# Designs tried in a protein design chat: VH-VL binders against Transcription elongation factor GreA (greA). Part 6

Target 1, 156 residues: Transcription elongation factor GreA (greA), of Dehalococcoides mccartyi (q3z8e7)
Amino acid sequence: MVEKIPMTASGYKKLEDELSTLKVKRIDVIEEMRLAAMDKDMRENAPYHAAKEQRGQIEGRIKEIEHELKYADVSEYTDTNTSKVNMGSTVKLRDPKNGECCTYTLVSPKEIEPLKGKISASSPIGKAVFNRNKGEQIEIEVPSGTLQYIIEDISF

## First folded at step 14 (VH-VL)

Design d3 (from b5 with light chain R59E)
Fold by ESMFold2 at other seeds, look of step 16:
Structure d3 (fold): chain C 156 residues (1-156), chain A 119 residues (1-119), chain B 112 residues (1-112)
Amino acid sequence: as target 1 above (156 residues)
Amino acid sequence: QVQLVESGGGVVRPGRSLRLSCAASGFTFSNYAINWVRQAPGKGLEWVAYIWYDGSKTYYRDSVKGRFTISRDDSKNTLYLQMNSLRTEDTAVYYCAREWRIFHAFDIWGLGTTVTVSS
Amino acid sequence: DIVMTQSPLSLSVTPGEPASISCRSSQSLLYSNGYNYLYWYLQKPGHSPQLLIYLGSYEASGVPDRFSGSGSGTEYTLKISRVEAEDVGVYYCMQGLQTPYTFGQGTKLEIK
């Protein structure tokens, strides 16, 4: 059993904000690494290797923060950041044409599984929903056309 | 269990018609585009036709345009392919495959139904 | 139409060894939204096709970790890090950017 880590509500929120920032940076770096690594001439890919080094630093700090948040002991703790879509949010999107819903969770790059609803913040869906509120209409551009959805629900 | 089941294949002479059906179960049919893909004996995969999730868009490969009509009945969770003026080169196993609107992946395929056009 | 060209068209591999299949498109499959609309399917003998890789590099559900996809734009690669007997069949790449959707010719993988 791991000992609890005492902290104030403001201390918890500060760590949560730092984690959110780091997760966005990590996503961008890993995405750029994946795109660059798809070039057959990887030996001459200096941007790939620079981004790989930056990723290591970011992942180390993320690991520390996630451990501290997981075992944090704050008085009256609740998840306080469910008003807007952010990293870790689960969004329910309603198609206004037929009323059907689909659900996506914003996850880190290692957890991405689009067909299981786990997408990155930098994906077409992620970009469309990030920092948006329940009830907002969004558009997602794909080769087959423009898709319109309404954010039906946001949860953590 | 997510599945697609094709039916309506058979042996017909050139110039005749067949209607293929594709019955969907285990998922919300109205959220997906659906495709017909065929495979002639001993040959590779060939896309045939496409219908958008709301039925508003249909597309066909040139060799079947004007002869084949794709349609969907979401109340029955069923896709159709009406094949008119059949030719010997239409002989193939016909698969239906669901397509994700955003990802365009064909993640679920039926087992196929065989159409043979011969004299 | 976007022409999809696979190489090799036939591949014999010793069990446990790696395999690689290339797919080239006549125009870029990278869409402005950041996705590469390129897919890999495996058709095992006597079966319908099954999705292996979508959007160039994401693995479909239930696909072993030894399969990986890479590439962007006009050139894509499917790799199998250690071929097993169950991997025999025909591998197809497909573009899902424009109708008519088009497949490569197929690559038949056999065990030596």
Scores: ipSAE 0.650, ipTM 0.827, lowest interface PAE 1.5, mean pLDDT 87
Fold by ESMFold2, look of step 15:
Structure d3 (fold): chain C 156 residues (1-156), chain A 119 residues (1-119), chain B 112 residues (1-112)
Amino acid sequence: as target 1 above (156 residues)
Amino acid sequence: QVQLVESGGGVVRPGRSLRLSCAASGFTFSNYAINWVRQAPGKGLEWVAYIWYDGSKTYYRDSVKGRFTISRDDSKNTLYLQMNSLRTEDTAVYYCAREWRIFHAFDIWGLGTTVTVSS
Amino acid sequence: DIVMTQSPLSLSVTPGEPASISCRSSQSLLYSNGYNYLYWYLQKPGHSPQLLIYLGSYEASGVPDRFSGSGSGTEYTLKISRVEAEDVGVYYCMQGLQTPYTFGQGTKLEIK
């Protein structure tokens, strides 16, 4: 019973690119450690200890990314249930008072940019729209008052 | 592209009136709340007034209540501040700023218009 | 009304060094919807204010990565990881939780 890690296709690609970069850096650092280890006094070897620390940071980040990619659930949020708002959905909200629309995409935590329309499922907008259907009316509570919207469209 | 431009500032004696305008372009004006913020010479920023996106709510700082009136004309994409019974303490640069619904961020500010109230 | 208190009020920084500005509110700015209604603005000499940080920690468009915001509730911090000459100006925190919206006193950042 392994928990899924929801993410967008863009988020998945960013992690893949970071992983590729880190694997190249790892090769360089391992070679640096090998060369520094030619000094017999390795415990007093500042270049060796610096490279060892850097390798530890790189290995740790690689393991994190590999875990996230292994348990990533991109298909579940991009193409499996287009009738309801889910992770990776783009939702168009219509204000019934003036007919104007705004658009938000549910993204993973590392991709959040609210003024660019990229929000989390746990944000006020995300909570209001998650698992809802096209045509539903929603309310969003903010300090300035209650906002009403209608879900005009859902895409991914 | 997206901008706010204030106008209507000037030099007046205490007790007189001025009407400030804030012209909006490059965005859907009716989707945003708009604020007036002022800054006295050499001083910090001071919020003055607020009007909701549909015009249904207005709020004012205590020192201007009853003297200033904020309004909007969405057909002209213009915000107004009618300033009556002006006092020397009202001397400042006046900015308009748009406010996002939900996020309340003031992401676009005008260049300001100067009001000087002097005997 | 919510009182916003900044410290320091003046800051002189060697180029390339970090800077940190604190903002304290008289009541929590964390709303029940999960957002902190706290904002940072920079006013460069002779210019209008510009948004740097919104909702406590999100960076506005075009703001360099060296700026970051943190904090929750009543205590908030703006950090500049490596100060540059273009960062000179007055920094204001603002609460957007309730009217009247209120600003801190401002923090003047200068290069030494």
Scores: ipSAE 0.667, ipTM 0.835, lowest interface PAE 1.4, mean pLDDT 88
Fold by ESMFold2, look of step 16:
Structure d3 (fold): chain C 156 residues (1-156), chain A 119 residues (1-119), chain B 112 residues (1-112)
Amino acid sequence: as target 1 above (156 residues)
Amino acid sequence: QVQLVESGGGVVRPGRSLRLSCAASGFTFSNYAINWVRQAPGKGLEWVAYIWYDGSKTYYRDSVKGRFTISRDDSKNTLYLQMNSLRTEDTAVYYCAREWRIFHAFDIWGLGTTVTVSS
Amino acid sequence: DIVMTQSPLSLSVTPGEPASISCRSSQSLLYSNGYNYLYWYLQKPGHSPQLLIYLGSYEASGVPDRFSGSGSGTEYTLKISRVEAEDVGVYYCMQGLQTPYTFGQGTKLEIK
């Protein structure tokens, strides 16, 4: 049984771009192998073996990416049609005490950068906002205390 | 552009007082907790005091409790440390550092202000 | 108080070689929300401390990719895959789980 792989639209795009690049690089490496195999000087063929190893790494990465793209679950994590927080949503959180706001985007695990506002759905912030509507009050538990916020805006 | 600037350090005799200031600029001061951290000459870092983003919570290391008071004035984007009954052991460079509410990271530090307590 | 213990307290590294610094806490720094409240700072000679790693493993903005943090609970490690001359200074771990916040003793990194 193969489980779906959650990712954002930007994460999916990054994998597509990497795949395209690797397919071009594969063509180049296959040509390197062909040229190295034409060496008729009857000596060790180190260039051929180096290219063969490089090709193996490229083929392996291609297969990994193709698997990830095949089983990617992006539609649930990219949603322009709902009012609820989901993967790929950007949420603006307002502190009702002082009126100040902070902004977070739910991203795939490979894109997490908490101090830049890029967090996972399983993070404390992500758990608190996931599947919530604009206007809802949420709580986030941290060692220094429980933080209260209102979801002021949701965008994608 | 984002910065903290300490001031108010100096040379005083034991038993005297000093008031340190930390001026914030380039960010929304009221969104962050702020800490004082000190470093005695040739020694490591030592946390001194903490004030929550809304001012509702303050904490101090045991050696300064009852002598030091941390406060904030969000209208001036300024943090204060009132240091009373100073001891020679309080001699250090004092840094202010902002703390993220959720992540508790001290990502921005001031340049420090020097307090010397000597007889 | 949570005691933070670093090892080694000093190290001398040839440029280009790796370095590893350990930090042990007297209590778990893993909070129920899933975060490890453990931080690494670098203080270069004559400078204020700067954040390198937060929440055990996340790299602060502008930190070179040769720095990495790992660990959970009571054991944490800072690794530098290839030490450069600019990495000279004193490295501190800190716990941000409970007040009083506490630092390790520091690890002085020198180039040899």
Scores: ipSAE 0.678, ipTM 0.834, lowest interface PAE 1.2, mean pLDDT 88
Fold by ESMFold2 at other seeds, look of step 14:
Structure d3 (fold): chain C 156 residues (1-156), chain A 119 residues (1-119), chain B 112 residues (1-112)
Amino acid sequence: as target 1 above (156 residues)
Amino acid sequence: QVQLVESGGGVVRPGRSLRLSCAASGFTFSNYAINWVRQAPGKGLEWVAYIWYDGSKTYYRDSVKGRFTISRDDSKNTLYLQMNSLRTEDTAVYYCAREWRIFHAFDIWGLGTTVTVSS
Amino acid sequence: DIVMTQSPLSLSVTPGEPASISCRSSQSLLYSNGYNYLYWYLQKPGHSPQLLIYLGSYEASGVPDRFSGSGSGTEYTLKISRVEAEDVGVYYCMQGLQTPYTFGQGTKLEIK
């Protein structure tokens, strides 16, 4: 089975741009490692160890992006405002108990920052709102209880 | 500026009472659960009490249950901890901390207020 | 009660070198909604605790990129890629899955 990774057109482009940047950085880090390794005494070679750490992070991220781009499913999503919540949507949730609102944007996995309102489609909030219309009531399960919200507005 | 400010600490003999306050500013207080966390001198952090965002649920650590009461007044953006029958073991710096409803993160802490219970 | 166990309880690190702190919980902190309810706090000397990492791996606002959190279930790690002098203090893990919320014992980080 091939797992598809939903994303917006803008999300796909951001990944492509990051991949290009990382491939350039990889070249630079490999050269830094080569230059540092010219010191035959590796026992206290901090520049070499720093570059090795950076290379590991870069290689890991490149592998992740290549996988995401290969299995990306962009055809179901748009960056424009729609009648249903989808990838790239910004959703305003109203608590019917006190009338207060909170706002979340569905983003790609690499862009997730929950306390800044950026969540994935697979997060508790994302699962509850995805593919829903304005005016629908949703529930979000957390250990402290079930939270109820109304989708007040959908934008991009 | 988002902040929490505790007050009401002091020095008191065992068996007496104190009321701590935690004043909130810079955010919508009614959207958050609030916690009291304490730290005895030279010791680690110890959770004390919790109140849900709408005030409908309160929880306490066992050692303070029946003696401490947490409450909130959303119209004043203020959290309270009524501490009765104080013991020397309750000596600590008391912090209030806001908790996000979905993420449960304590992202804002007060500066703390010191409670000393001594004979 | 969920018991939180940190290791090491103390560490001394040369500036610029990495550091790693482990936290183990007596039961899984992964909730059915997909979140790991684990948090890392730093208490600098003379200051209130500050949030570093929430839900196991997300970085709080204003936290330097050199801090990262990983793990799931019962085992979690806080890593500092290059320790700086400002990182001195006591690091606590906490579970926020169920009351009573509980903290690890703390890990005191010092500069060599």
Scores: ipSAE 0.708, ipTM 0.851, lowest interface PAE 1.2, mean pLDDT 88

Design d4 (from b5 with light chain T99I)
Fold by ESMFold2, look of step 15:
Structure d4 (fold): chain C 156 residues (1-156), chain A 119 residues (1-119), chain B 112 residues (1-112)
Amino acid sequence: as target 1 above (156 residues)
Amino acid sequence: QVQLVESGGGVVRPGRSLRLSCAASGFTFSNYAINWVRQAPGKGLEWVAYIWYDGSKTYYRDSVKGRFTISRDDSKNTLYLQMNSLRTEDTAVYYCAREWRIFHAFDIWGLGTTVTVSS
Amino acid sequence: DIVMTQSPLSLSVTPGEPASISCRSSQSLLYSNGYNYLYWYLQKPGHSPQLLIYLGSYRASGVPDRFSGSGSGTEYTLKISRVEAEDVGVYYCMQGLQIPYTFGQGTKLEIK
């Protein structure tokens, strides 16, 4: 069974919009390459080389987005479910040993920003908190062992 | 209504010049590359010249390079073909044809204008 | 310079019967974007050409579905499933891959 990629409806739409834009851009870039190559008497072809580099980036991103959309698992309860952690949830985790708190937001793969606490549902923290209630004690498995936290708050 | 209308054809002697015009209406002219295609009496179609949608690229069939100049004036929605040093083999009906830049289809053709080069 | 060769150059067809026109290019018209830069035009008697098929197999707007294009690379076919009297004229294939754009010699279709 292939692993699903959790995301919000707005995250899914953003990926679809980006894909549509990239497919249009791909057509334009390929045409610029064709036009740049039409006369073999051209002595320098900087536009062709620039377009070729851009095409490579576009093709790679398209393949990545198509994979993400194919395996997407879109949440139907984004703004209603304040009792359980879901896609789009912001969770406050408290260490029961010292009371120290940290805050994470579950986002789509495209929105990941770990330094700002925006993590995927497939990360160790994301897996541990997904579908859990406020007040639950969770365990987060990391290479160094198992960490304990309490879900202190869930918001959107 | 999408439309291309050629004008400027006529009868001239070899070595003379003509300027063809192609007036466009009913579409955003600046979005399209435009081509000239000609057809000698009783013969097939022959591509002559090409101009990119922003005018930055022009291309010509070898037999007309250095004699013909394609240009466009987007403020007047008009394509031009300046034909210098005309030869008897340039005798043809000249069509302008709209090309969509991504698909290169000539999807709209004018009615043609006749150029006859004879002594 | 890409040479386009049409076959047959003349075709006489009974109304209601199928017709098939072949076009061969001296090099592949399949571009790296996956499209075949091959086009079919019909020039009816006394008229300017009209687009029938673009990119090998896509019908232009307003073209009846009895017209179909197929093929890839160097060999292409235009088929008319049931020829009608209004289909009379000269059919041209064209390559749009490289300048100069080049046309086949034409196939004259007539009714028996």
Scores: ipSAE 0.000, ipTM 0.480, lowest interface PAE 17.6, mean pLDDT 82
Fold by ESMFold2 at other seeds, look of step 14:
Structure d4 (fold): chain C 156 residues (1-156), chain A 119 residues (1-119), chain B 112 residues (1-112)
Amino acid sequence: as target 1 above (156 residues)
Amino acid sequence: QVQLVESGGGVVRPGRSLRLSCAASGFTFSNYAINWVRQAPGKGLEWVAYIWYDGSKTYYRDSVKGRFTISRDDSKNTLYLQMNSLRTEDTAVYYCAREWRIFHAFDIWGLGTTVTVSS
Amino acid sequence: DIVMTQSPLSLSVTPGEPASISCRSSQSLLYSNGYNYLYWYLQKPGHSPQLLIYLGSYRASGVPDRFSGSGSGTEYTLKISRVEAEDVGVYYCMQGLQIPYTFGQGTKLEIK
């Protein structure tokens, strides 16, 4: 049994696009190898060895993406409000001390940008909010201390 | 737009005082910790002082502890650094920088204000 | 205090070529929450520092994708895949794990 890989619909699309790009790039690198191999001394053919290394990296990434797509568990946005935080949710967190809010969206690992509010389910914020309801208090541990927030709203 | 603007720098003799101000605009000031960072002429960056988002925690580098006081007035979106008993080695450009509570990143820096302590 | 050591302290790069800057900390910057509290700043000549990379590997807003950060624990690297004239300046690593926050010595990047 192979574990599913959680991701958003946009994360899945991003992987599909990268895969398509890499398959085109693979063609280019294979041609580069062919052209370099016209110099028959492979022991001292730096262009050939550079292209071979690049091809290996491309093939490895392609296999990784194909595995991720095959076992993807895609969370979809719904227009209905959910009662629990899940992949693709946007959560509004209120600091009960001063009433100020911050907003985070749970995204796939490849979409993470914390300062823009895009975090993973495995991040400190993600772990604290995942599978929680509106109104729940959460705690986030950081070097500067324990931060407390209330889940003010859950949306997409 | 999001910005920090320092002021209050100048030339003073050793033993005197200055108060630096850092005016914040374009963001919710009370959500961020703020730091003072200084840079002596031709030298690297040196962290000086820190104040938590709610003002409840302040920290200082050892060389300024007891001489400098950081404070904030959230009603004016302004940070202060009171610098007493100034020494020649305090000569530097002083920057304020906002810090994200969870990520600790200094993503917005002021333009700097120059403090020169010279006899 | 956590000591931050940068290498090299000076770097001269042909335009269009890659550059790599190393930063080593005297203690691990990986916190139990999974984040590496390591930051890269660029100070261009005559300017304030600007954030390039935070938490070891995330690019700040507006930073070109030719900049990348990697590493964990005590060893971190900033890479520029293709150096451009606008990249000239002094690069600093900083730890944000413990007070006092501390910076590396700086790495001056210049164009050959």
Scores: ipSAE 0.645, ipTM 0.850, lowest interface PAE 1.5, mean pLDDT 88

## First folded at step 16 (VH-VL)

Design f1 (from d3 with light chain T99H)
Fold by ESMFold2, look of step 16:
Structure f1 (fold): chain C 156 residues (1-156), chain A 119 residues (1-119), chain B 112 residues (1-112)
Amino acid sequence: as target 1 above (156 residues)
Amino acid sequence: QVQLVESGGGVVRPGRSLRLSCAASGFTFSNYAINWVRQAPGKGLEWVAYIWYDGSKTYYRDSVKGRFTISRDDSKNTLYLQMNSLRTEDTAVYYCAREWRIFHAFDIWGLGTTVTVSS
Amino acid sequence: DIVMTQSPLSLSVTPGEPASISCRSSQSLLYSNGYNYLYWYLQKPGHSPQLLIYLGSYEASGVPDRFSGSGSGTEYTLKISRVEAEDVGVYYCMQGLQHPYTFGQGTKLEIK
């Protein structure tokens, strides 16, 4: 079992474009290897070995991208849709009791810093706001009680 | 820039009262819960009292309940601790600390004010 | 009340060597929202306490990378990968799950 990879439609397109570019570059590097092999002793042929290493890097990146595209889950993630909170969204939350606001950004696990407003989609705040619209009321459960907020603004 | 400053400490006899203040600056005071934490000379940290961001909830350690009252005035960005019927065991440095609503972290502490209760 | 138990209560460390402090709670600090309500504070000599680690494992702003927190439920650990002279002081764990909030007894870190 392979876990699905969430991404935006624009992210998917960027990977497709990179893949296309790499496949063209692969063709060029294979030709560089062929030409280098014609002109020099293979044992000490630095241009050939440099091209061979470059080809390996290109092949590896191609396989990585093909895996990401194969297991991409685009239906649950769009970065151009400003009507709903999603990955990468910055959400301004207003406390309806006093009008004060706080701001959080949904980030990947490697970027989480809660006191700086960077939280995961699986955090209490993230779960409460994910896939919600501007103007919706949300609740966040913490040991000190239930916190109520209105989604004041969504940006990316 | 962000800071808490305690004041109002002093030397008093048992049974007397003191009022501590904690002045906040550099942040939106009304977004945070605030705590009083004390430390007797040579001893560890001891939580004393808590007030919620909107003032609707207060909690106290058992040994001060009924004698101490925590309050806040958000228009003045100031937290108070009214300490009545003081005892020698209340002798300590008193700190105020802000608490995040969701994360409960005490990320900013004051410098402390000293209360000495002695006969 | 939730009892917080630290060990060791005193620690003498050669500069540059690692240090580890344990904190055990009498009940789980993991709340249904997924957060562990466990905190680490350092009080340097003559200073007020400062936050090092919150929610069990997140580092506060300005805390050097050599400090890390781990654990869940009832058992938590603060590690210092390479102790420096400025790390001298008393380390406290605290639970922020329920009132009254409670601290461990403190661990005094000294250079030997």
Scores: ipSAE 0.705, ipTM 0.848, lowest interface PAE 1.2, mean pLDDT 88
Fold by ESMFold2 at other seeds, look of step 17:
Structure f1 (fold): chain C 156 residues (1-156), chain A 119 residues (1-119), chain B 112 residues (1-112)
Amino acid sequence: as target 1 above (156 residues)
Amino acid sequence: QVQLVESGGGVVRPGRSLRLSCAASGFTFSNYAINWVRQAPGKGLEWVAYIWYDGSKTYYRDSVKGRFTISRDDSKNTLYLQMNSLRTEDTAVYYCAREWRIFHAFDIWGLGTTVTVSS
Amino acid sequence: DIVMTQSPLSLSVTPGEPASISCRSSQSLLYSNGYNYLYWYLQKPGHSPQLLIYLGSYEASGVPDRFSGSGSGTEYTLKISRVEAEDVGVYYCMQGLQHPYTFGQGTKLEIK
């Protein structure tokens, strides 16, 4: 199976717009390299090396965006006011026994910081809340016992 | 400022009692389990006692069962360790440490309070 | 009770060089929820213990990125990529899977 990249329709459009802008900038920087190459001493050609570095950054970003657009999954995700927990959602969990709350945000693997409330969708908390609605009761299994929560609020 | 501060340590003879306190500030005390951990002079860390966030579960190391009682008063943000029938081997610095419910990490420790039991 | 065994019990390290401390548990610390309930603490001279690594591999707040934790099941490793003078102290592994919670014997790190 092909790995999908979840995103909103507005996020997809923003990437398309950025890609178009970068392709224009790429044309400009390639011309800057050509003009700078008119200097025969390439070892001391600072304009050429600066343009070459900028081109590398532009090419890298273009390839990244093209990959993201190719594997984008827009059908199941929104950018605002979602009724279900999804990637990027912040969930407020209420313990029905004492009314106290804790808050978690579903993040990408590189952003995981569990003690700061940033967890993956595959974590025990993430698995329990993913694709659930406000008001649902959930259970989280940990060695210290089964924890019961109600999804009090979902935000993005 | 997330903080735990222990108090109530002292020098006592074997068979006597002490009550340790651990005052919490800067966080919602009732969201966390709390542990007592001790360290005898020149020795390593030794877990002593545990109380769940709602007070419904307590656990003790075998050597203190029946002598020590852990309790919490969430209205005062304070943890207690009642230490009865003290023995010389209970001599240590006693730390309180908060424990996250899901992650079980002891991310905040107090400065410790010293208990000396000597004849 | 889960027995936690650390090695070495002491380390003398030249500043700038790597260090590695291992911790073995008498039974797996991997729980069915996917977390390894293994923790690393540092006790600097004259101080309380402080959390370095939790759940086997996550770094606590404020811990330099030269510290890393790895391992699963019964074998865990704490690595310091480049030892600095402020790393001096005693390192403890702990299991948080079941009561009684247990610590390793400690590893004293000192500078050559």
Scores: ipSAE 0.700, ipTM 0.846, lowest interface PAE 1.2, mean pLDDT 88

